# Designs tried in a protein design chat: VHH binders against B3 domain-containing protein At5g26805. Part 8

Target 1, 156 residues: B3 domain-containing protein At5g26805, of Arabidopsis thaliana (Mouse-ear cress) (q3e922)
Amino acid sequence: MIKSLFYTFLQTKHQEESNNSRDPNYPLFPQEIEIRPIAYFPWEIIKTLTTDEIISKFQLPMEKIRDTMLRHASEEDIYRTKFMSCETNILVKDLDTNTIHQGKLWKHPCENNFALRESWIEEFVKRRRLVVGMVVGMYWDFEACMFCFSVLDGRQ
Key: E = the ipSAE of ESMFold2; O = the ipSAE of OpenDDE; V2 = 0.75 times the mean of E and O plus 0.25 times the DockQ between their complexes.

## First folded at step 4 (VHH)

Design p13 (framework vhh_5j56_2)
Fold by ESMFold2-Fast, scan of step 4:
Parts: structure tokens; C-alpha cells; sequence
Structure p13 (fold): chain B 156 residues (1-156), chain A 124 residues (1-124)
């Protein structure tokens, strides 16, 4: 086996797909369209921020990762996530600022969740000055292969 | 009764080797099953860490964490319903309780069964 080949590791295909822009001018939110109430499509993850999200990590439920990033993953890639604690590079677009940020998605070795840890704190909590009580949303963009983020409540 | 039982732990000197065994009882792995067996460890005061896993087929997928890749080897003996972890070039930082676990789910993070653990101590 080729020792320098990264493709034996967790989510390499998704890393490559998320780093390749399929449409650089893809508009996730047309400026003329109002965002509907909280819990309306497209939000797959809606979270009221607690102290844990401000100082430690943003947890992503396995169900949401399954239905998004892993939905079309190979059986090998799905298998490789079962017992490994490793970080996968992903992109997260901040829809409010129209900027793209590199995240590191961590899988808990023994629990049914993924999390963004230090990259979330640096690229979102500190940069956006997020505080406890804000409501945030995320969804997966299948075309761009990245998460999209917005503050749904607390930005006014 | 479904159980996983670890054995093979003990005291070993740095640079030594141990082979851990995980025996499944109350169920049998088959080619039609989406079983995966993994090895984990936990040292005092540290988070539990995934080390290696093997899929339910004898010719199936294997994976290793970077901390043990090249030193540890996972294998299966389907006739004995047993999974092994061969540990070579052991270091003091490998000291931990070692667990095996079975995941019967297709999706990651859904663990069905855990063993009781076996202690590995690496010291001079």
C-alpha cells in the first residue's frame, strides 16, 4: 500500500469536494429574498448558543451529518468514521459576511456526534463576537460541498 | 447474551510487544452483517481514543489512528469469532485500559456492545 496516499483516511473525498468550488458565483441567498422564520428551510441545524459553544465547541448531530456530508459517501468512507477520532478539513461559508472559512470537523471517538472545535472559536465565535443566547443556523450546500452559516436571532 | 471479552493485557517493558484478543459471544459475524470491531484505549485523566478497527468481513476494511499506525496491527479470526490487536514497539505513553467495541450500525457513532477492558502497563 502507498504510505503517502491520504485517500485511506476519513472523508478524503469530501475534503476534496468541499475544497473544489463547483460554482464560484453560486448564490446561496439572493439579496432580494427575505429569510423566513427560524426553522424554515434551508436550516438543518438550529442552535441557541450556550457557554459550551462560546468557549469549547459547536456540536453537529450525527443525524444531520448522515443526511448531509455522508449521504452519498462510499461504504469505505462511512466505515472509516465509525471508530476514528480525527479532524477533517471542511469549508464553512458565513452567509452574513459572504466569507468562506476553513473548519476542522472532529468526530467523537465514542459518541454519536461531530464537532467544530478550535476553528469554530477562532473563525466564528471571536470573529463574529458571538455570545450566549444568539440563535444560529447551518445547512449543507450539496453543490458547493460546504456548510453555510448565519445568525438567525441576535444580529439586530 | 451478547458479550465482548478482552484479554492479553499486562505489564511489559518499553520496546516490548503484546497481543490483545477480543472474543465475541452470543453472536457470530457473517458476510451479510455490517459489523465492525474497534479497539479503543483510555488512560487516567484522558479522553477515550480510537486506535484501530476492522469490518465484519475477513477481507474487509481496516483503519488506524496516527498514534499507532505502523506499530499496531488489527486482524480477525472468523472461525474463532475473535479480533486481535498486535502491539509492537510499546512505549510508556501506551499505558491505558484497552477496550474493544462492536458497531452493528451502518452509520458511525452507534455502538451496540462494549467490552469490560484490559489493562496494559508499559514500564521498566
Amino acid sequence: as target 1 above (156 residues)
Amino acid sequence: QVQLVESGGGLVQPGGSLRLSCVASGFTFSSGSRYAIGWFRQAPGKEREGLSSISGSGGGYTSYSDSVKGRFTISRDNAKNTVYLQMNSLKPEDTAVYYCAADRSYWPGEYDYWGQGTQVTVSS
Scores: ipSAE 0.211, ipTM 0.544, lowest interface PAE 3.4, mean pLDDT 76

Design p14 (framework vhh_5j56_2)
Fold by ESMFold2-Fast, scan of step 4:
Structure p14 (fold): chain B 156 residues (1-156), chain A 124 residues (1-124)
Amino acid sequence: as target 1 above (156 residues)
Amino acid sequence: QVQLVESGGGLVQPGGSLRLSCVASGGSISSGSSYAIGWFRQAPGKEREGLSSISGSYGGYTSYSDSVKGRFTISRDNAKNTVYLQMNSLKPEDTAVYYCAADLEYWSSTEDYWGQGTQVTVSS
C-alpha cells in the first residue's frame, strides 16, 4: 500500500531523470509522501499480480463494478452484464503510456467477480511485459466512460 | 426459498426446436422489480455460460448472448410461475445441460438457486 501511495504522488510516467538530475526546485521526500492517507488515491482497485492475472484474467470485484460503471445503469444493463457470459466492450486507458486499449468485460455466472480475459493478456500483460509481484491500480473515469490503469509498483 | 426446476430437454436433430420450462416452487416469479431469471448452459469441459435473461417486472427487459440471439426467445407466464426458453434452429454446438437461476436482488449471487438442469442433445 505504501508503494501505491508513493507512486500516486510521484507520477512516474512523467519522470525524466537525466534532464532533471540537478533540479533542486522539486526535491522528493518519500517519507512525507508515504504517510499520506489512502483516501487521497483515485484507485478503486489495487492488485498485486499473481500467476492467474499473468496467464488468465484480471478479476474486478463485483462491488467495485457496481459502484463505478454500473452505479446508475438501467435494470436491463445490470442483468445483461450479470447474467450474460458474453464479453462487453470497455475502454481501458493506460496512464503510463497515455494510450487507450479495448477491453472485454466478462463475468462467470456462478461467481461474484467480473474479469478482463484475453484482451487483458494481449493489451496489458504482453504489451507491458507485466510479471508476478507487480502492483497495479485501476479506477473508473465517469467523464470519459473508461477505466484508467497504471503500474503502481514495478518496471516502467 | 424459491426453487427453480428445469424441464423440456431431449434429443433433437439439427435445425429442430425445443421449448424449455423453468418452474418456480416455494415462491412467486412475479414479485419485485429486482427479481430476474436467467437461462444458462454448460457443455462438457466448458464453463457455464449465460444465454438469456428476463427482468422481474411484467413487460420487463430481455437480453440474449450473441451465440443465441435471433434463435432463442425468453418469455414468462406469471400465472404458471414459469419462465420459458424457446430454442429454434438448433445446432450441434447447442448440446449442453441447460439451467435456470433467479436473482432476487441486483447484486446477489445466483449460485444457491441452481437446479439439476435439463439435458439438450442436438445430433443426427
Scores: ipSAE 0.032, ipTM 0.427, lowest interface PAE 6.5, mean pLDDT 73

Design p15 (framework vhh_5j56_2)
Fold by ESMFold2-Fast, scan of step 4:
Structure p15 (fold): chain B 156 residues (1-156), chain A 124 residues (1-124)
Amino acid sequence: as target 1 above (156 residues)
Amino acid sequence: QVQLVESGGGLVQPGGSLRLSCVASGGSISSGSSYAIGWFRQAPGKEREGLSSISGSYGGYTSYSDSVKGRFTISRDNAKNTVYLQMNSLKPEDTAVYYCAADTEYFSGEFDYWGQGTQVTVSS
């Protein structure tokens, strides 16, 4: 079975293709990933990287996560991630390298923030050699059910 | 608006049981009130930890952290505006101040109202 109920709702493209779990009345063709110019998609999260993002975590504002991913999650999955400080597996596509990486989304129980912690450091900071002062962007792709990431300024 | 009062803490031997109560006033904890009640704890020298929550529909959806799953049970008595935490098979590492908290906005991620806490000590 699929990892957690929250992760089940954050289906990968592979899981969607194999399970065909969408509403039978909803057309399948629009759910396939389309190649679109990134200029047509506004960045929901734009950060200038600080020391905290390089050594610890990438903080995602609660309001951005609530209005994107959590809108579709079950009540149980929301409280598991948000309240219990449990990590939920999500996918993050690096648009610059055209690669997909697993992230672990975590919510601090006493702070109004979500974060990607160790997975962000391993899969993005170290892999991309990110440094303080770089500007990065993220947005949620509703068709692919994943985050999309790019370095907007300060590429190495 | 909402006030929370914890009770039921105390000293207990390893392997013992305690039942904590959280009484809500100024708002109903029934499904119609649209808020979640959770239990947290904080031990000396450790971060505050979420343990269990009850939310949403009548009877509620319940969640448990891995550290207490199978030992602790959350329940609700809507007639008494009370949420309970039944704690079984207590261990010395369960020693902490236990807090009841309410999240009055769905998906806010912030617990707006907190109780004062009740001390639980597990020792021989």
Scores: ipSAE 0.005, ipTM 0.280, lowest interface PAE 10.6, mean pLDDT 71

Design p16 (framework vhh_5j56_2)
Fold by ESMFold2-Fast, scan of step 4:
Structure p16 (fold): chain B 156 residues (1-156), chain A 124 residues (1-124)
Amino acid sequence: as target 1 above (156 residues)
Amino acid sequence: QVQLVESGGGLVQPGGSLRLSCVASGFTFSDPSSYAIGWFRQAPGKEREGLSSISGSGGSYTSYSDSVKGRFTISRDNAKNTVYLQMNSLKPEDTAVYYCAADLYSWGSSEDYWGQGTQVTVSS
């Protein structure tokens, strides 16, 4: 659903609780300008981690991969990823630690399943000590040409 | 039907050692592409914590959480269809129910399975 103009001025709970809330320093917009809603969420993928993500792979929906990385990939890289089960190098930024990690994107040869496998286990599960039940988010940053990752709900 | 059965838990004193076993049935370790196996634990009132894992793809790949790295060792015996967790230098904070879990990835399918758990108590 498209948000009304009113929602451009709504703050998140975090923003309202901070001394630097957006409202006091929000720029003034002319009424002629289309204003993007403040309620824009960056997370294209939100997952509650299961055993599969902890010991094997992080599965990615085909449609998100098609609409994000494949739009900018070469024809050869698309072929190798989709049809030869070869891994394609991608970058994944961990927003929580402000670090960038090398990912390997894999596609199942006979199914519409994409995943990060051993690189996900090494660079995210082990490093961040991820466990079953944690909620994580991912989105594609078109400007930086990389995935962005964050733990949204992580309890020990 | 796929089943995992843990054994080897018990009561030990601090500084002691235990070896946990996880016996798999309904699939075999002779198909490395079909599985990954890990050890997890859960203490009362706490979330389940991942400890160690092995992967069936690309050979033997092992991992450990920082809380157990250097003290715990994961291994497998494909002929016995069994995964082991050797636990050394046990501490009171290691007291928990220990679970074996398997992800059976057979080209075209992915399902996770959990054992019933085995209690480990580290106390004098």
Scores: ipSAE 0.000, ipTM 0.111, lowest interface PAE 15.1, mean pLDDT 70

Design p2 (from d8 with F27G T28S F29I D30S Y31S E32G S61Y; framework vhh_5j56_2)
Fold by ESMFold2-Fast, scan of step 4:
Structure p2 (fold): chain B 156 residues (1-156), chain A 123 residues (1-123)
Amino acid sequence: as target 1 above (156 residues)
Amino acid sequence: QVQLVESGGGLVQPGGSLRLSCVASGGSISSGSSYAIGWFRQAPGKEREGLSSISGSYGGYTSYSDSVKGRFTISRDNAKNTVYLQMNSLKPEDTAVYYCAADTEYWSGEDYWGQGTQVTVSS
């Protein structure tokens, strides 16, 4: 708050004591909007596609699956996925086409990685005509309980 | 910290039975333990496949792959810190090295594996 000394002689003791030292319209802290590079937001998994992703499987790091999907999975689903190499149905939304596809999540018995195998090849590689060198992103949508996918670079 | 030792493998004729044992040391697999135990096998030239699991919780959730469901049974003996795989109606295609593995607490990403035990089903 900015005050004029001339006006202090006109104020009562009560008015002077009730004066706030802050200007109500002065910002208390800077208003900043953080603009994240497209590579950060919202993408938790970003891959440049290699031959392995085009022919075989899309590997998902276990720490990302653990910190997203598996926290909410039943004990039965966790053990079936980890110890029996069984595929668990998950949904993957293609944000570029606004379509939802069924994925099958598989955990390699000896590796700390998850993968989408045939479902990834059929529903994403073949359908979207993905090629080596394209950059793709995935993130987990906690509200919809599904993965979200987009092609980030290499689009036609 | 958990160490696993498999035993009970051997040569058996088709239609026969074997019981495999997985003994845990360095940590208890009793009802108070967070360890889940799974059985796996690997045949020459093939990938390792999961067969059965039993949870670390009291009462033990059990699960089975389709290839062994109805023929194999997983169980635990908490007093002996042992998990068993009872294998019945064995077929030549069951020939493999059998492994047990443990995961600590919940989905930690750290697996403890045994050394494996050979099962051969042949005439």
Scores: ipSAE 0.065, ipTM 0.457, lowest interface PAE 6.0, mean pLDDT 75

Design p3 (from d8 with F27R D30S Y31S E32P S34R; framework vhh_5j56_2)
Fold by ESMFold2-Fast, scan of step 4:
Structure p3 (fold): chain B 156 residues (1-156), chain A 123 residues (1-123)
Amino acid sequence: as target 1 above (156 residues)
Amino acid sequence: QVQLVESGGGLVQPGGSLRLSCVASGRTFSSPSRYAIGWFRQAPGKEREGLSSISGSYGGSTSYSDSVKGRFTISRDNAKNTVYLQMNSLKPEDTAVYYCAADTEYWSGEDYWGQGTQVTVSS
């Protein structure tokens, strides 16, 4: 997975010769950065944890994964995740502990279901001692390019 | 709508080779196939697993699962709307029904599946 991103960075002689110079691919195109305060965090996923989330997986919505993949992943990583059920690294920030964790995104081979499996169990369930009945939230942060997680409990 | 048809399966002895073909039809005929296509297999009693993929972009980015890397090669002929899977050094563990699937749009589109083709590796 990581090696495919490294591979795309190292252009072949043929890729260098093609020299795509169109405006959308201009590496030095100046951007005026508009900084907007993030004062409200809408929760796109709110779950009351069941046995499935404690022992197996945390499902993620397809549209958020699509937007994540299209923004920074190589075409190879997108299709490897979709067609080969290979785990792709994504970042998940635990807002309660102010720590960033590597999530491994998995796709069901026959369904449009995406999930964090063992990385969710190890980095969140076990680390945070999550139990059945707790309420958790997750959303995608477009500026940071990562998912954000928090235990909501009675805050909903 | 996209239709997929697999062919090329059969019985082969361990160490043998087979070449599978996946032909796309429907809207893909009006232009060169630009859909990403993957190969999958499913053995009785096991979950379906992904083996290889090729992107819809010109030149085609390819990927392989660890179980087949170095033995299988995916390629495409966009003029014929066909994707191939060349399978070498076949093992009894490769016995399965092999499927191709197409993604017509990134993540929001419906996946289209072929009917499958049986590959049996035994003496």
Scores: ipSAE 0.088, ipTM 0.505, lowest interface PAE 5.5, mean pLDDT 73

Design p4 (from d8 with D30S Y31D E32P Y58G G60S S61Y; framework vhh_5j56_2)
Fold by ESMFold2-Fast, scan of step 4:
Structure p4 (fold): chain B 156 residues (1-156), chain A 123 residues (1-123)
Amino acid sequence: as target 1 above (156 residues)
Amino acid sequence: QVQLVESGGGLVQPGGSLRLSCVASGFTFSDPSSYAIGWFRQAPGKEREGLSSISGSGGSYTSYSDSVKGRFTISRDNAKNTVYLQMNSLKPEDTAVYYCAADTEYWSGEDYWGQGTQVTVSS
C-alpha cells in the first residue's frame, strides 16, 4: 500500500469541498464574531472515553469518514481501504498542544466501522495521559485537510 | 436477494495449491466500475484480514495483502458471475475460513458476505 496516494486524495477532496460547502469552523459571516460555545459545535465526534478508547481504538462513524475524507476517492483507494484493512495516513491536529500527529485510519474488514488504533494510543492516549471518563472532541478541518482534536472535559 | 457462495476449500499439504470460487447471485458483474469484490480470511482467535480485491475500470484494479502477494492471484469471470482466488505455495499459516465480500456501490453501506469455506494446510 502507498499511503501517499490517500493523502494526495484528501487534498483534492478539500479543494472540491471548499468550492461547494462552507467550512464549519469559520464564522457565519466574513467578519469575525464572538459566539457562545455549544458542546456539539464544531465537534462532529464527541466521546466520553471508555476502556476501549484507552487500550484499543478510537472509532470513527462511517458516515463522517465517507462524507469528509473518502467520498469520490479513486476506485483503487476505495477498494484498498474497504477490503484490505490497511492503515491509511491521515493527519490529526491536537488543538490543545498546537501539534500535528499522524493518524492511521483502519477499516474493520467485516463491519462498517473506521478507527484509529495504535496511532491513537501512541500519539494521543499515552502522549496526553488520557484516562477513562475524559470527554474529547474531533472535527474535520476542510481547509487544512486534517482532523482537529481537543479535550473538552478532562482533569489533569 | 444478493448472495455470495464460496467453494473450493479443503485439506492440502504445505506447498500445495487450491482455487477458491465465489459465485454471486442477485447482482451481476456487467458494470465493473460499480462494484468491488474481495477475499478475506479468519483463523480461530484472530481478526478477519483482507487478502485481495478486484474492481475496476480500464481493466481491473487488483490488490494483495503483503502476506499473500506473489502467491495468490485474484481474477473474475463476468460471464459466470464468479470471482476466483488462486492460492499457490500454501503454508500452514494460511489455514483459515476464507470469505468473499462484495460492495455493489461506492460507499453504499451495503456489504454482502458469503458463508465462508474452510482451508486447512497441514501435513
Scores: ipSAE 0.022, ipTM 0.391, lowest interface PAE 7.0, mean pLDDT 73

Design p5 (from d8 with F29L E32S S34R G56S Y58G S61R; framework vhh_5j56_2; at its last look DockQ between E and O 0.06; V2 from the best seeds 0.00; counts 0 for: pae E 9.4 > 2, unsure alone 61.7 < 65, placed apart)
Fold by ESMFold2, look of step 5:
Structure p5 (fold): chain B 156 residues (1-156), chain A 123 residues (1-123)
Amino acid sequence: as target 1 above (156 residues)
Amino acid sequence: QVQLVESGGGLVQPGGSLRLSCVASGFTLDYSSRYAIGWFRQAPGKEREGLSSISSSGGGRTSYSDSVKGRFTISRDNAKNTVYLQMNSLKPEDTAVYYCAADTEYWSGEDYWGQGTQVTVSS
């Protein structure tokens, strides 16, 4: 049920945005000056890798998932994810290599963490030679419906 | 089809105890299936509140909300296909209709819910 909840939420938000984007009569506001973004720091999740992440799974605190991937979900939907299991496939783009990988996002009812399971070790730890102490960043791209990943500070 | 039936509600004095039962049919409580069964409650005029769950993963792991942790205990009896909620140190604020709900490995759009059992805590 939680997989259906994630999928329904993502589809509904995506359809609303695409519908708005396809309005041929979308009001154009005259902008005699271009408003430039002040700054965008994309990293919503910044994490120093631990031993457990190198040998087992990548842990994502529930609070961080709530504030990123589920930011637009209703409070009732978020509340219910705490007590029911969730296992769903997601996409993670590695921005450093410009490659897209599949991950299995899991939330155990008894824990306060989401985790990337299956393939995390092979697709990221082994492929990128990740070690304890490296700092990684992630953010959720709502338009692409995927996480974006980068190594922010690593041994060289 | 999955069915859940709650029982064990009733009237109890503050500080008392009750044990609720949730009998499942349509799937079995064992480690071969991916499932979670949770307890929820709803008091008049309030949103439904999740209280506790027990799941197949991690060898039958349990979880609790902060509002009931230390007072309520979830457990299961596989031979009776039943999940229990032992409620101790009951308070008037625990007065509500209590529901059990199940999520199974088929990822349906709606959870399976029991009919509810009334718990009333009053002096």
Scores: ipSAE 0.006, ipTM 0.270, lowest interface PAE 9.4, mean pLDDT 73
Fold by OpenDDE, look of step 5:
Structure p5 (fold): chain B 156 residues (1-156), chain A 123 residues (1-123)
Amino acid sequence: as target 1 above (156 residues)
Amino acid sequence: QVQLVESGGGLVQPGGSLRLSCVASGFTLDYSSRYAIGWFRQAPGKEREGLSSISSSGGGRTSYSDSVKGRFTISRDNAKNTVYLQMNSLKPEDTAVYYCAADTEYWSGEDYWGQGTQVTVSS
C-alpha cells in the first residue's frame, strides 16, 4: 500500500477555535492516507505558457487538482473549495534539474483554476528562463506527494 | 436557465443586522439535487471573497469564512427555492456588494451568479 497525502478543507479544532485569522482563505490540511496503487501516467497537465503565467502565476486546471491532490476529497470539501478561497503549501519537483521547490497553491473563489504562487516566478520562470509559448508538463506523484514539473517543448 | 436574484441589501448602522435573500430559478434546492450555494462579497478595490456556502449533500452542510463566522448564518428554504444570509453585528468592513453563486454540478466549471446587492454599513 502506498502512503500519500490527502488534502482536506476541514479545519482542525484549533483552527475552529482561533476565530482570529484575518485571512479569509481556508488552508488545506494534509492527512496521510493509504491508497491502492494507481497506474502511473505522466504529464497529467500539459500547458503552453501564457503571458500571464510568465509574469504572475501558473494556472492549474481545477479538474486536474481534483483528480490528484484532492482525489479523495468529499463532495462537501469540493464545494467548499469552490466557494471559499483556499491556499495550501505544495512541493514541486523540477525533473529537469532534479530540484524541489516549495510553493503555494491558491484557489480564488471566482476562478475555475488553481494558481501556483510565490515560488513560480523565482524558481521556475526566472530560474529556468521560461518564456511564452513553451510547453510544460506536470503530474502528481502520489508516492512523493508532490508535483513533478518539466519543460516539454522549448528547451534551450 | 439557471438564474439567481439577490435582495435585502441596504444601509445599516454598525452593530445592525440584515438578511439577504437569493432566489434561485432553473433548478430546485432539494436534497435530491446536487448543488451548492455560496455567498460572496466584493468591496471597492478589493477582490471578491467567499463568505459562506450551503450544499445539498450531508444534510445541508454549511461553511463560513473566519471573517464572518459567528456573525453570519446561511440557511435555505426549499419551498421558496431561496437561500438566506443572516448578517448580524455588522461592521463598516462588511460594506460591499454581496453576490450569490450556485454550482449545480459536482465541481463543474460553470457557476451561476446573481447581479449582487449593495450592503453599506455606516454610522
Scores: ipSAE 0.039, ipTM 0.359, lowest interface PAE 4.4, mean pLDDT 81
Fold by ESMFold2-Fast, scan of step 4:
Structure p5 (fold): chain B 156 residues (1-156), chain A 123 residues (1-123)
Amino acid sequence: as target 1 above (156 residues)
Amino acid sequence: QVQLVESGGGLVQPGGSLRLSCVASGFTLDYSSRYAIGWFRQAPGKEREGLSSISSSGGGRTSYSDSVKGRFTISRDNAKNTVYLQMNSLKPEDTAVYYCAADTEYWSGEDYWGQGTQVTVSS
């Protein structure tokens, strides 16, 4: 029945794509806002750092992780991270230092966000000496298959 | 309305076995549904931990935490809309309330939780 399940799975993906299809010629942002978003601004996540990000964890929205992990992680690793709280390796490039760091992606079973915990504290907070009130940005680089990070506040 | 109901818990002696059932309603475990269902437990004073999961894809991909690997087996019966957890070689450390949770949209970010069923392993 592997062939039957595989075939049905492909049709279900097609049906979901049809149901969620967008009209590419229609703007998705509100036309009531006169200020045009800068199209080349890459940041998908922008955070003003709080005490929680400095001493505990950097939370990542589930939808951002879903779209990235589906493309380069095994299904077993995905569900081990989502349900078993097992850490999964991801890469995070620090654009300010031009260095690549290993992140450990984690999820509490009862919470709907992923997080980088100790790896974020060691590789970013301590290394970059980040403090409360700094603004940081993150986006996914589909070509490199990694997150890209930069400090946005204090970059004049 | 999505609902999960656990059953099959009880008192068992060390080395014994139990089979837990998680009956789903409000969605189906057939090919029309993308889903992942996991089994979790929570002992008094402890955080809830994940034990095992099964997904709708690839013939029912399964995963296990290291604490139960080789002792617990997850399975499904789509006709009964039920997921099972077969627990063998039970230890006192397995004493907890056992929960099932479902992601009915395959990474939707919304999980539905059952009420839990108590498992007690003692002599």
Scores: ipSAE 0.308, ipTM 0.628, lowest interface PAE 2.8, mean pLDDT 77
ESMFold2 (binder alone), look of step 5: mean pLDDT 78; pTM 0.789

Design p8 (from b9 with S61Y; framework vhh_5j56_2)
Fold by ESMFold2-Fast, scan of step 4:
Structure p8 (fold): chain B 156 residues (1-156), chain A 124 residues (1-124)
Amino acid sequence: as target 1 above (156 residues)
Amino acid sequence: QVQLVESGGGLVQPGGSLRLSCVASGFTFDYWSSYAIGWFRQAPGKEREGLSSISGSEGGYTSYSDSVKGRFTISRDNAKNTVYLQMNSLKPEDTAVYYCAADLYPYGSTEDYWGQGTQVTVSS
């Protein structure tokens, strides 16, 4: 893994000169865990499922992925996903069933959002029989290094 | 305001080589090395695909798509605010408009900055 990430170049010259190990000491601003609204804790992403989520993909906004991708994935995996549209393996825990599933994180080069595509359809939509109108939540567990998923409001 | 301009495209025969340049402007010289830069291409009727990326200024990571690995090489010259894509062993399937993009997040924007593109045609 490359320790000197481009994010660290945004530090002041004073901070860069004082530290020999810049990568572990650079705080990401804003940090998702710090700006999470308490009223929606723990849910960073709440979606009412539409046809697109049932037949195609579950979109993850760039703003919600930045800290998780930077912290979990290697620089190689980050830029393969961002620039090469390569899928990066991530884990998603279904809190309702207490099971862990492999997701594949993808990004279209011209879009700002990340998405889970076929892995979301197979491991969540089909397995859980999700339908349009259900409300689902997702958050990143920084200790377990995985997403956590639950159905918050279902029609079944 | 960041602007990216691609150049170096043209017509070349199969097996030939081209070097594309991506020149950045509209910001201070000192910050260019902080940007991650990627190369992309789009052929008529196809989706835009990523080819290669370079990140960081010192010992930064380079990556390549499987279709170009071993044939294309990405490099940067921070003194010239320029990123290069050296393309060797070109094939007709490499015919496309080639784009560069800069990833400036979290510096100033969550959006990627894109160039206008440069046409590469590989034909006998």
Scores: ipSAE 0.264, ipTM 0.606, lowest interface PAE 3.5, mean pLDDT 75

